VH-VL binders against q9nrl2r1430to1533. Designs and how they scored, part 320

Target 1, 104 residues: q9nrl2r1430to1533
Amino acid sequence: GGVHELSAFEQLVVELVRHDDSWPFLKLVSKIQVPDYYDIIKKPIALNIIREKVNKCEYKLASEFIDDIELMFSNCFEYNPRNTSEAKAGTRLQAFFHIQAQKL
Short names: E, the ipSAE of ESMFold2; O, the ipSAE of OpenDDE; V2, 0.75 times the mean of E and O plus 0.25 times the DockQ between their complexes.

## First folded at step 23 (VH-VL)

Design p3b (framework fv_nezutatug; at its last read DockQ between E and O 0.82; V2 from the best seeds 0.83)
Fold by ESMFold2, last read:
Structure p3b (fold): chain C 104 residues (1-104), chain A 123 residues (1-123), chain B 107 residues (1-107)
Amino acid sequence: as target 1 above (104 residues)
Amino acid sequence: QVQLQESGPGLVKPSQTLSLTCTVSGYSISSGYYWHWIRQHPGKGLEWIGSIHRSGDTDYNPSLKSLVTISADTSKNQFSLKLSSVTAADTAVYYCARTDFEWGSFRFGLDVWGQGTTVTVSS
Amino acid sequence: DIQMTQSPSSVSASVGDRVTITCKASQSIRTYVAWYQQKPGKAPEPLIYDASSLQSGVPSRFSGSGSGTDFTLTISSLQPEDFATYYCQQWYATPYTFGQGTKLEIK
């Protein structure tokens, strides 16, 4: 979309990156450290990739941006049981995202 | 310089509620990531009781979940443990502890501990 | 619950010796292991987090390694003050379980 929409995507992704619970989502999961991750998760995505897509204006609709963010959380909950440290962080960051997404 | 200090009764009767408070000095509990209670039974190893996240979310050891409540009072810079229906098996040294935060890093661990408080459950 | 099994349960060693303590998780826990030292009558003290990262102020003779299920704590040149019990703890999933401890006795 327009200039204001691109600025909103940029602001939101920056706020997600700065959040305390962003640590599982900053970069793609390492296949070396977690060998089976990519056998289970077929559409990997992380905040650094989403941020690059915003920078390159690859999102044409707010729904496309929102879909990538929600895919990121869905991947987290698919791979990680709810009692894991990753899933707990994902739950809190997703709640924060839902509040911030009201601004789009 | 962060210091944690446990306080509460050293003797509790069976079936009563054990209530402990951790007072944090030199650091705001609202700045911490997680705050924990740990116990150590006589002559035995360590057991994680539960934790409270800075958001107020709590996690408890499933073996104790119906008996444990952890809460925080940011105005007093304290967090607390209540363990209901105690038995002799709950006799232990109780510690409060902190998990530090560092942006972008997996820093989970207990980086600061209280001195510990001995609680005996006996008639 | 994730079981953390430490080995050995106790060890006697001389000043200057290299000592290795192992911790095995019942499932893969990535690198989410911390190590603690507890001296008699004292609270535990942190040594290592995230399998291999030294806590601030920990002497460089301590090191940690491992990923997945197998983890080690190594003391490269044992000092008299290293007499203590050592614990690992996993931070992958609640409950955040400890190993049963390894008592290190200085000969």
Scores: ipSAE 0.770, ipTM 0.907, lowest interface PAE 0.6, mean pLDDT 92
Fold by OpenDDE, fold request of step 24:
Structure p3b (fold): chain C 104 residues (1-104), chain A 123 residues (1-123), chain B 107 residues (1-107)
Amino acid sequence: as target 1 above (104 residues)
Amino acid sequence: QVQLQESGPGLVKPSQTLSLTCTVSGYSISSGYYWHWIRQHPGKGLEWIGSIHRSGDTDYNPSLKSLVTISADTSKNQFSLKLSSVTAADTAVYYCARTDFEWGSFRFGLDVWGQGTTVTVSS
Amino acid sequence: DIQMTQSPSSVSASVGDRVTITCKASQSIRTYVAWYQQKPGKAPEPLIYDASSLQSGVPSRFSGSGSGTDFTLTISSLQPEDFATYYCQQWYATPYTFGQGTKLEIK
């Protein structure tokens, strides 16, 4: 990936973080608050981790970046029933992401 | 100062549709996270009816027998409640309320309430 | 639906007393709980959000605590204006259910 792609990833992460529905995704789920989370979710990920990977230029392809974002949402929907506040926020944020990702 | 005010008919006949409007002042509904309707039957506790997110997403209490519809009109800075086919069980004080967002955290709660409007279902 | 069970349903206390109201959720709901105060003929007013965060303008004698299934609202030193009905509410999942309420009466 080039400098342009890196900038695009950075910008998209910033937009995701600033979105009001990002609250479930800003950092990894607390094991204290959700003791069984990591028994179920085997590949935990969050926006702060994705941001770090972007900053370290670990994404060489847009598809790799997108895969991590989708994993983040997948984890949310796997663990949280549809009627939960997290799942609702995730649904809206994912929709926003899909729109923004078209620019990549 | 953010203010919410409920308005609508105080008397509704059985089987008719209850319609209420919440007018928001001092704050754009487009800036709010969730907008809610809550009711309280005489001498009873609080019951969550439903909510509308600023995106337009709605959530309703499935325990209500009547069909619930919540909508928003950003041009008027209002959101509304419709409850179809009401019965005496729908007699209550109806409140509209807000849930705001704090960056990085969902403020779980209703931080601003309307004064409430009494709706009586009677023939 | 998630059930929120408050205890006690009613309590009599005197000015200056420490009062504790409990809300138990039927399942773990993290810290997604709010508390409200309602006086007769008035709309509810917010006290606590996210289990332990004090709402702006609320006296510091009010506090909230808890996570998972057990939550507590505490009034450290009861004042005359605190006699009212209190409600908890969960925000973990829709429907966002309330507790049945706790009426705090003067002894």
Scores: ipSAE 0.907, ipTM 0.955, lowest interface PAE 0.4, mean pLDDT 95
ESMFold2, look of step 23: ipSAE 0.756; ipTM 0.901
ESMFold2 (binder alone), look of step 23: mean pLDDT 90; pTM 0.935
OpenDDE, look of step 23: ipSAE 0.899; ipTM 0.950
ESMFold2, fold request of step 24: ipSAE 0.765, 0.744, 0.770; ipTM 0.905, 0.905, 0.909
ESMFold2 (binder alone), fold request of step 24: mean pLDDT 90, 90, 90; pTM 0.934, 0.936, 0.934
OpenDDE, fold request of step 24: ipSAE 0.906, 0.906; ipTM 0.955, 0.954
ESMFold2, last read: ipSAE 0.768, 0.745; ipTM 0.908, 0.901
ESMFold2 (binder alone), last read: mean pLDDT 90, 90, 90; pTM 0.934, 0.934, 0.936
OpenDDE, last read: ipSAE 0.906, 0.905, 0.905; ipTM 0.955, 0.955, 0.955

Design p3c (framework fv_nezutatug; at its last read DockQ between E and O 0.90; V2 from the best seeds 0.86)
Fold by ESMFold2, fold request of step 24:
Structure p3c (fold): chain C 104 residues (1-104), chain A 123 residues (1-123), chain B 107 residues (1-107)
Amino acid sequence: as target 1 above (104 residues)
Amino acid sequence: QVQLQESGPGLVKPSQTLSLTCTVSGYSISSGYYWHWIRQHPGKGLEWIGSIHRSGDTDYNPSLKSLVTISADTSKNQFSLKLSSVTAADTAVYYCARTDYEWGTFRFGLDVWGQGTTVTVSS
Amino acid sequence: DIQMTQSPSSVSASVGDRVTITCKASQSIRTYVAWYQQKPGKAPEPLIYDASSLQSGVPSRFSGSGSGTDFTLTISSLQPEDFATYYCQQWYATPYTFGQGTKLEIK
């Protein structure tokens, strides 16, 4: 959408990146560290990629932006059991995202 | 310098509730990432009891079932452990500990420990 | 629960020796391992986090390595003050379990 919507997407992404539970989501999961990740997760995505898509104006609707962020969390919960440190961080960051997304 | 100090009774009778407090000095408890309770049984090594995240979320060792409660009081810069229905098996040295945070990195570990407090459960 | 198995249970070595302690996880835990040193009558002290990152103030003779299931702590040149029990701990999933410990005795 318009200039104000793109600024809102950027603000939200920055707030997600700055959050203390962002550490699992800053960049794509390493194939070296997690060899089977890309066998299980077919649509990988991370905050650095979402931020770049905002910068390039690749989101036409707020729903597209929200869908990528929710995909990021669903990938986390699909790959990681709920008792893992990654999943706990994902749960908290997703809750924070839901609060912040009211601004869109 | 950050210091953690456990306090509470050293002797507790079976079936009672063990209550311990960790007092944090030189650092705000609200700035930490996770706060933990660890215990060390005579000859059995170290056991993670549970943790409280700075959001208030708690995680407990399932081996202690529903007997554990961890809470924080940011106004007193303290967090506490309650362990109900204790038995002789709960005799241990109890430690409080911190997991610090560094943005963008996985830095889980216990970077600061209290000095430990011995708790004996006996009649 | 994820089991962390340390080897050996004890080791006796001389000052100047290279000592390696191993920790094996019952499943892959990425690099989410911390190592601690505990001297008798004292609380444990941190050595290593994230498998290989040295805690601030820890001497450079200590190093960690590994990923997945197999992890090592190495002391490259043993000093008299390194007499202690060493523990690994996984941080991948709750409960955050420790290894059973390795007692290092200086000859």
Scores: ipSAE 0.791, ipTM 0.913, lowest interface PAE 0.5, mean pLDDT 92
Fold by OpenDDE, last read:
Structure p3c (fold): chain C 104 residues (1-104), chain A 123 residues (1-123), chain B 107 residues (1-107)
Amino acid sequence: as target 1 above (104 residues)
Amino acid sequence: QVQLQESGPGLVKPSQTLSLTCTVSGYSISSGYYWHWIRQHPGKGLEWIGSIHRSGDTDYNPSLKSLVTISADTSKNQFSLKLSSVTAADTAVYYCARTDYEWGTFRFGLDVWGQGTTVTVSS
Amino acid sequence: DIQMTQSPSSVSASVGDRVTITCKASQSIRTYVAWYQQKPGKAPEPLIYDASSLQSGVPSRFSGSGSGTDFTLTISSLQPEDFATYYCQQWYATPYTFGQGTKLEIK
């Protein structure tokens, strides 16, 4: 159960990272590039952080893993208007995630 | 190597629909990130018309008065542009172009262009 | 829409000169800028992506810099084949607007 779930989380993170719309999410948003980002987003998260949590077995439930991924997307949509490249990429990546998450 | 080629009528009457096709060779359109249409009015600068993503998502320039439709046909390795109800303002050289994705990097830009095709809107 | 304002609109220079072209965005667009070169009667060709990354096959005399609202294309030593019109383009948000262009002419 738990070991299989961890493997599933790891696999899903790999698939998300390899997705061509993952570029906004690979690492935390640069404070240099986006100076006001962390004034708005209070719970920043990225795929590299989620990957580390998976590697450290910090996710005991699939819901916890899903919550972090959804937080990542919600942060993107909270900060980025719909017409931005990040929001567009996020929309597509989230759709992909939702399909893959059904397999968890 | 990747090559793009625009094709379609060079003359369109006002109020008609402008229809162009971009044929891609040496590369599958299913492997590309974005496929774009750009135009250039005579003696003027470049204008982004719209794009279609690998997933089928489309984005259009809202400043264009004509209704824009971009579609892709993977079986023919082509993507197309339609502009409805054209006017003289739509007279331009039309280019198709590609944005390719390279993992781990943001490489937004038009790295491969077609030669362009001239479309004149005139009665 | 995001406006990209290039300056100058036209510039005259000689072979060997250092040439700089500026593009100013109406809002912060991070580093999401590309530069293109277009010769008369030809399609544009890519030069720079992500503000400062040189496209494959482009001579090293071309360089790009900038972040936020101010971006620059630099030709360190102008060559005869560099006389053309140059365009910037932003990729921050749709529509992916171009600058109005800079025509680089022979002095």
Scores: ipSAE 0.907, ipTM 0.955, lowest interface PAE 0.4, mean pLDDT 95
ESMFold2, look of step 23: ipSAE 0.757; ipTM 0.903
ESMFold2 (binder alone), look of step 23: mean pLDDT 90; pTM 0.937
OpenDDE, look of step 23: ipSAE 0.900; ipTM 0.951
ESMFold2, fold request of step 24: ipSAE 0.760, 0.764; ipTM 0.904, 0.908
ESMFold2 (binder alone), fold request of step 24: mean pLDDT 90, 90, 90; pTM 0.933, 0.934, 0.933
OpenDDE, fold request of step 24: ipSAE 0.907, 0.907, 0.906; ipTM 0.956, 0.955, 0.955
ESMFold2, last read: ipSAE 0.767, 0.771, 0.776; ipTM 0.907, 0.909, 0.912
ESMFold2 (binder alone), last read: mean pLDDT 90, 90, 90; pTM 0.933, 0.934, 0.934
OpenDDE, last read: ipSAE 0.906, 0.906; ipTM 0.955, 0.955

Design p3d (framework fv_nezutatug; at its last look DockQ between E and O 0.90; V2 from the best seeds 0.84)
Fold by OpenDDE, look of step 23:
Structure p3d (fold): chain C 104 residues (1-104), chain A 123 residues (1-123), chain B 107 residues (1-107)
Amino acid sequence: as target 1 above (104 residues)
Amino acid sequence: QVQLQESGPGLVKPSQTLSLTCTVSGYSISSGYYWHWIRQHPGKGLEWIGSIHRSGDTDYNPSLKSLVTISADTSKNQFSLKLSSVTAADTAVYYCARTDYEWGEFRFGLDVWGQGTTVTVSS
Amino acid sequence: DIQMTQSPSSVSASVGDRVTITCKASQSIRTYVAWYQQKPGKAPEPLIYDASSLQSGVPSRFSGSGSGTDFTLTISSLQPEDFATYYCQQWYATPYTFGQGTKLEIK
């Protein structure tokens, strides 16, 4: 939870947001477009929320940060079948994240 | 200006492998989101064959009887299509196309197309 | 597979007419729909992406709308160069299927 870790979290979030496969994850899912989403997903989260938590220094451990990112992907795969564009993007983005997370 | 151009033999014998290449100019395929192959049987509608993501991840139409393989060569700025064991049903105009991405926005659609190349399967 | 049912299959209209083409998805696909125009002997050209976003260079008389299962392409005032075949396509899930097409003919 030091300054070094905080900066690493910030940088990783920036890299995730800039990734081409981040589009399903930039903001919370729209209830208008997906009416039943929040009936299924009980802990919604997105990169903008995670970024705010990082900026507010809410992550004291790397594990907490990683847990939120993994929750984001878990939600995607729970709701979206594997052949959907969101799931495909999520799979690639998660792989990218796992590589980058090893540097934390 | 981004341009796509299909190339390959216009005639293929039944049971052989159809091979096409899409050459991209004015844009790096490594920067694109999806690269697609689409075909159109004479007098018919459009059929999506498959796609390759810039990461190398591929998706194919499971309705095709021929085995589909799509690959990319970043050094040549090309991506290719192979259909094995072709039949007359694979006679069509074949198009390559692009789906692009801008920061924060996935543009659902094919925004750039090649002019198409005719492939006839005949003995 | 997701089926895209396009209607009508053909339509006759006159210059200046308002024309609407519909596409119904077999399941909810959010706004992940594109529309294309194809003229004989030519490659399809993009018109709309993400259901309602106009592609660059496309005349403003073209518009797209819809979300979920029902989508529409509208030409507010038909021009001579608009007579062609139009296709919708879904991008929600593979395979990325097309509608069967709508041939817009001159009356």
Scores: ipSAE 0.886, ipTM 0.943, lowest interface PAE 0.4, mean pLDDT 95
Fold by ESMFold2, look of step 23:
Order: C-alpha cells, then sequence, then structure tokens
Structure p3d (fold): chain C 104 residues (1-104), chain A 123 residues (1-123), chain B 107 residues (1-107)
C-alpha cells in the first residue's frame, strides 16, 4: 500500500531484528557452515534482505511483506528439527511476529 | 559481578523429590537468555538436565523421563530444579549455570557456573 | 541424541608443548560447540563458545576451530596451570550433550 504501510513494515522489521531470538534470521545461512542448506531450501530469505526490500519499496501489498516473513519461518522449520536452537528461536520470534502483524 | 549459588538438601532418600534453588546475585534473571541445571555423577562426565528460557519456556533432557521440573521466580531472582522419584543414580554434584545474551550473536554456552552442591541419595 | 566423542581420553605433555584435543559430533552441528576447563575440586569454567570465540579473560594460548562434525581445542604453549579436564558441549539441539572429557596431565 501507501506511505503508512511502508512505515509499518519498517517498524515491524526493526522490532523483529531487535528481538532476542532474531539471531538465526539476521543474514542468509552460510553455505560454508551448512553446505546442504541450499539443496533443501529453494527460496532462501533473511531479515537483512527483507529490510532492504522494505527500504527500496519493493513490497506493494502487506500480503507480499507477510509472505516473505512467513517464508523465513517456514524455511527455518523445514530445515531444522523442533529440538534445535534455531527452531526454538524461530517459534518464539514467529509468535512475536504474529502479535505485531495484527497491527498491519 | 554475576554469581550463582546452589542451595538445597545434601541428603535425599530414595523415592523423594530432590529440590534445588539457584540464587542469582549481581544480575537479574529476567535479563538472561537461558538458565540451566547441569550435574556430574561421581566418576562420570557432565550431563545437561534442562533449561528455562527468559520467557518461561523449558527444555528437559529426555533421559530424565518427565521427572524434572525447572521454574523461575523473578521476584526472588532465583530458579529451581525439582527431580522426582530419585534413586542412588541421581547422586551427583549439581550446578546451575547461565547462557549469556548479546544481540546478534550465537553465544550458547555456560559462561557462569555456580560452585556446585553435592546431593547424595541414600536410605 | 547427538554424541560428542573427545580424543584423546588422556594426554601427558610438558610445559611449552602444543596440545590439541578433538571433539567429534555424531551429526553436523554447524559451529555450535563450547569448550570448558575443569580443575580438580572446582566447577567447570568457560573457554570457548561458537567453536572459536574466546571467552573473556581466557588466555590467548587457548584457541578453538572447526565446523560441522570435527572440532579442536588447541593450547599453543602448555603452562603448569593448564592441568585440568577439558569438555566440549554441543548447542545445536537438545539434549545439549557434553563430550566425555580429556584429562590433561603435565609431566
Amino acid sequence: as target 1 above (104 residues)
Amino acid sequence: QVQLQESGPGLVKPSQTLSLTCTVSGYSISSGYYWHWIRQHPGKGLEWIGSIHRSGDTDYNPSLKSLVTISADTSKNQFSLKLSSVTAADTAVYYCARTDYEWGEFRFGLDVWGQGTTVTVSS
Amino acid sequence: DIQMTQSPSSVSASVGDRVTITCKASQSIRTYVAWYQQKPGKAPEPLIYDASSLQSGVPSRFSGSGSGTDFTLTISSLQPEDFATYYCQQWYATPYTFGQGTKLEIK
């Protein structure tokens, strides 16, 4: 949408980045550390990329923004079993996102 | 300076519940990321018992078969361990420990430990 | 559960020697490994987190490396105060398992 929605997207992304459980999601997963990640995850995405897309006004609809955030979490849960440190962080950050997203 | 101190009974009879408290000084437990219980059986290595996240979420070692409860009391700046139905196999030194927080970093590890408290399970 | 296997189980070395202790995970755990030093009669103390990051106050002769399944702790020049048992611990997934320990004796 409009200027108001772009400000809301930026504020929400900033809140996600500042959250305690953002550490798995700040940057794309390293191919060096996790060589098979990109064989399994076909649409990789991270908060730094989403924030850049917000800054460049690449989201025209709230649904496009929400889809990228939800894709980030679904990638986490697809690659990481529930007992992993990444998946635990993802679960908490996603819950936080859902609460904040009600304001869009 | 952050200090952790375990407290509780040193002797527990079989089938009873072991109850330990970790008192945190110089740091608010609500500021930490995770708070853990670890034990070391005589002649054995270290075993992670479980953790409590600052949100109240808990994770437990499955080997303890739902016998474990970890809880926190922010008003007392304490967190606790309850281990039910103890046997002689639960005789160990028990430690409480912290996982530090720093934004944007993977700092999982036990950066502060209590001094340990010996618990003996004996009739 | 993720098994962490340390080697050697024990090592004797002289002051000034370079000592390497290894820890192997039963599956890939990225860099999610911490190392601890435990002196006799004392609680463990942190050395390394995230495979290679040195804890504050730890002497620079200690270093860590590795990713995936193979990890090392290196003491570049052994000192008398380094007599201890060393443990690795994985932080990839619960239960957060430890290695069995490596006892370092100075001869």
Scores: ipSAE 0.751, ipTM 0.906, lowest interface PAE 0.7, mean pLDDT 92
ESMFold2 (binder alone), look of step 23: mean pLDDT 90; pTM 0.935

Design p3e (framework fv_nezutatug; at its last look DockQ between E and O 0.85; V2 from the best seeds 0.84)
Fold by ESMFold2, look of step 23:
Structure p3e (fold): chain C 104 residues (1-104), chain A 123 residues (1-123), chain B 107 residues (1-107)
Amino acid sequence: as target 1 above (104 residues)
Amino acid sequence: QVQLQESGPGLVKPSQTLSLTCTVSGYSISSGYYWHWIRQHPGKGLEWIGSIHRSGDTDYNPSLKSLVTISADTSKNQFSLKLSSVTAADTAVYYCARTDYEWGSFRFGLDVWGQGTTVTVSS
Amino acid sequence: DIQMTQSPSSVSASVGDRVTITCKASQSIRTYVAWYQQKPGKAPEPLIYDASSLESGVPSRFSGSGSGTDFTLTISSLQPEDFATYYCQQWYATPYTFGQGTKLEIK
């Protein structure tokens, strides 16, 4: 809890959003553009949703915040083969996340 | 403003290693997103050889994977292609090219190309 | 590997005509297509990225559309300088394959 923890979540989300590999994760995948996405991915999530949850203080534990971020990457790797541009971006952004999360 | 220029030998003998360098002017190679090598066979289409990401990670066309190496030298503002064990099938015009970065956008494409250098593999 | 099939292989048209070139992917690639123009003896030049976005400095007579597997490059009013070969390229997955090209010949 507390101000320091919420500030840390906000700082980390801002760093993820600013990263040049954030482009696949900024908003939810469009059902119109990718009709089968939601047949495969049962718990969709994106950085804009995570950022809003931080702003609304919806994370009670650091583990809940980390779980949403890891879910975002897990969804990427489940839907996208590893040789895709999305999966390559996800791999790099996840590595960046793990490094930044150690600073918390 | 940004210019890419290929350099290297125009004639290479079979079984040798083809070695090309792309010199970047007016732009720092460290600022780019991806740097690519492309080739165009005589009278034929374009083939992506591989790329190097700004992090140093490389991706290669699987048809060439064991034969190709792409590397970068930031101190010289250059990136390079080595293709081992060449045959006549590797005769082509070789291009280096850039994928630029734009936050929040899927900006993939080859937005700047070198002039191309012709490499002939012949005994 | 993802195959990109261009049609037609060549097209002959007059100045002022509307010209359409298509590119079909062997699987869904979202909008991850770029288009290039190549004149004889020159490197390709960028036209379109992300299926429909014009590269900087590209004349507005060029437009792109499509998603999934079917993509189109259109030249709304053909000019003499548009004689060239046009290529599509997919950016969904490595290897980043090109179409085989479409030669545009001015009558």
Scores: ipSAE 0.774, ipTM 0.910, lowest interface PAE 0.7, mean pLDDT 92
Fold by OpenDDE, look of step 23:
Structure p3e (fold): chain C 104 residues (1-104), chain A 123 residues (1-123), chain B 107 residues (1-107)
Amino acid sequence: as target 1 above (104 residues)
Amino acid sequence: QVQLQESGPGLVKPSQTLSLTCTVSGYSISSGYYWHWIRQHPGKGLEWIGSIHRSGDTDYNPSLKSLVTISADTSKNQFSLKLSSVTAADTAVYYCARTDYEWGSFRFGLDVWGQGTTVTVSS
Amino acid sequence: DIQMTQSPSSVSASVGDRVTITCKASQSIRTYVAWYQQKPGKAPEPLIYDASSLESGVPSRFSGSGSGTDFTLTISSLQPEDFATYYCQQWYATPYTFGQGTKLEIK
């Protein structure tokens, strides 16, 4: 991707991290707190990982960046029932992301 | 200093709608994570009624028989509770409370409470 | 709904005693638990959030621990002002349910 796209990815990640509903997504899920998480979720991902990929210019297309973000949310909704605090946060954060992603 | 204050009628007739307002001072409700209503029947424990997120997203306790509606008015820095078709079972002290957010961490708890307001459902 | 089974329902203790109150969740709820203190005629006051984090202004004799299904509130050395009713609450899923309460009385 171009310099402009890279900057856009960086900015969007910053906005996601700063969002108050980012708390379930900042880092990978703790295996200690959720022992069975990695038995269910096969492609774990978090905002810190995505940020690192952005910084390393691993995203050549916006679609690749979006795919990782969507995977992050997909994992959340796959593991967490709708009434959980994580799922609720994820729903709001995803909505925010979809609005911001239109700028990409 | 963040302060919450409940207000509304202390007496409501059966089948009517209970309406309460929580006025927040010293803090913008648009900055809070969750705003809650909790009640306590005389001599009983605490019961979570519902919450509203600063985005307007609401959650209600499905165990309540009355229809619950929580709304927020950012212009007044208030959020409100409505319970429709109340019965004697809705007689309680009603509290509003806050859940805050620190960057990187959801603070799981009610860190600020109102003093509570008594609502009696009676003919 | 997630049930929070709090025990004991009541306990008598003396000043200086170590007191332990427990809450058991009907399912794993990570560390998403808060504890509150309520005195007669007053609103509840926060003690612990996220299972083990002490709220600002709360004396260090209060502590919380636990994860998964078993949670504990401990008062290391009971003071006269600590006689009250205590509640746990889970924040894992709605409805955010409370324990039934523990009344701590003076022996």
Scores: ipSAE 0.901, ipTM 0.952, lowest interface PAE 0.4, mean pLDDT 95
ESMFold2 (binder alone), look of step 23: mean pLDDT 90; pTM 0.934

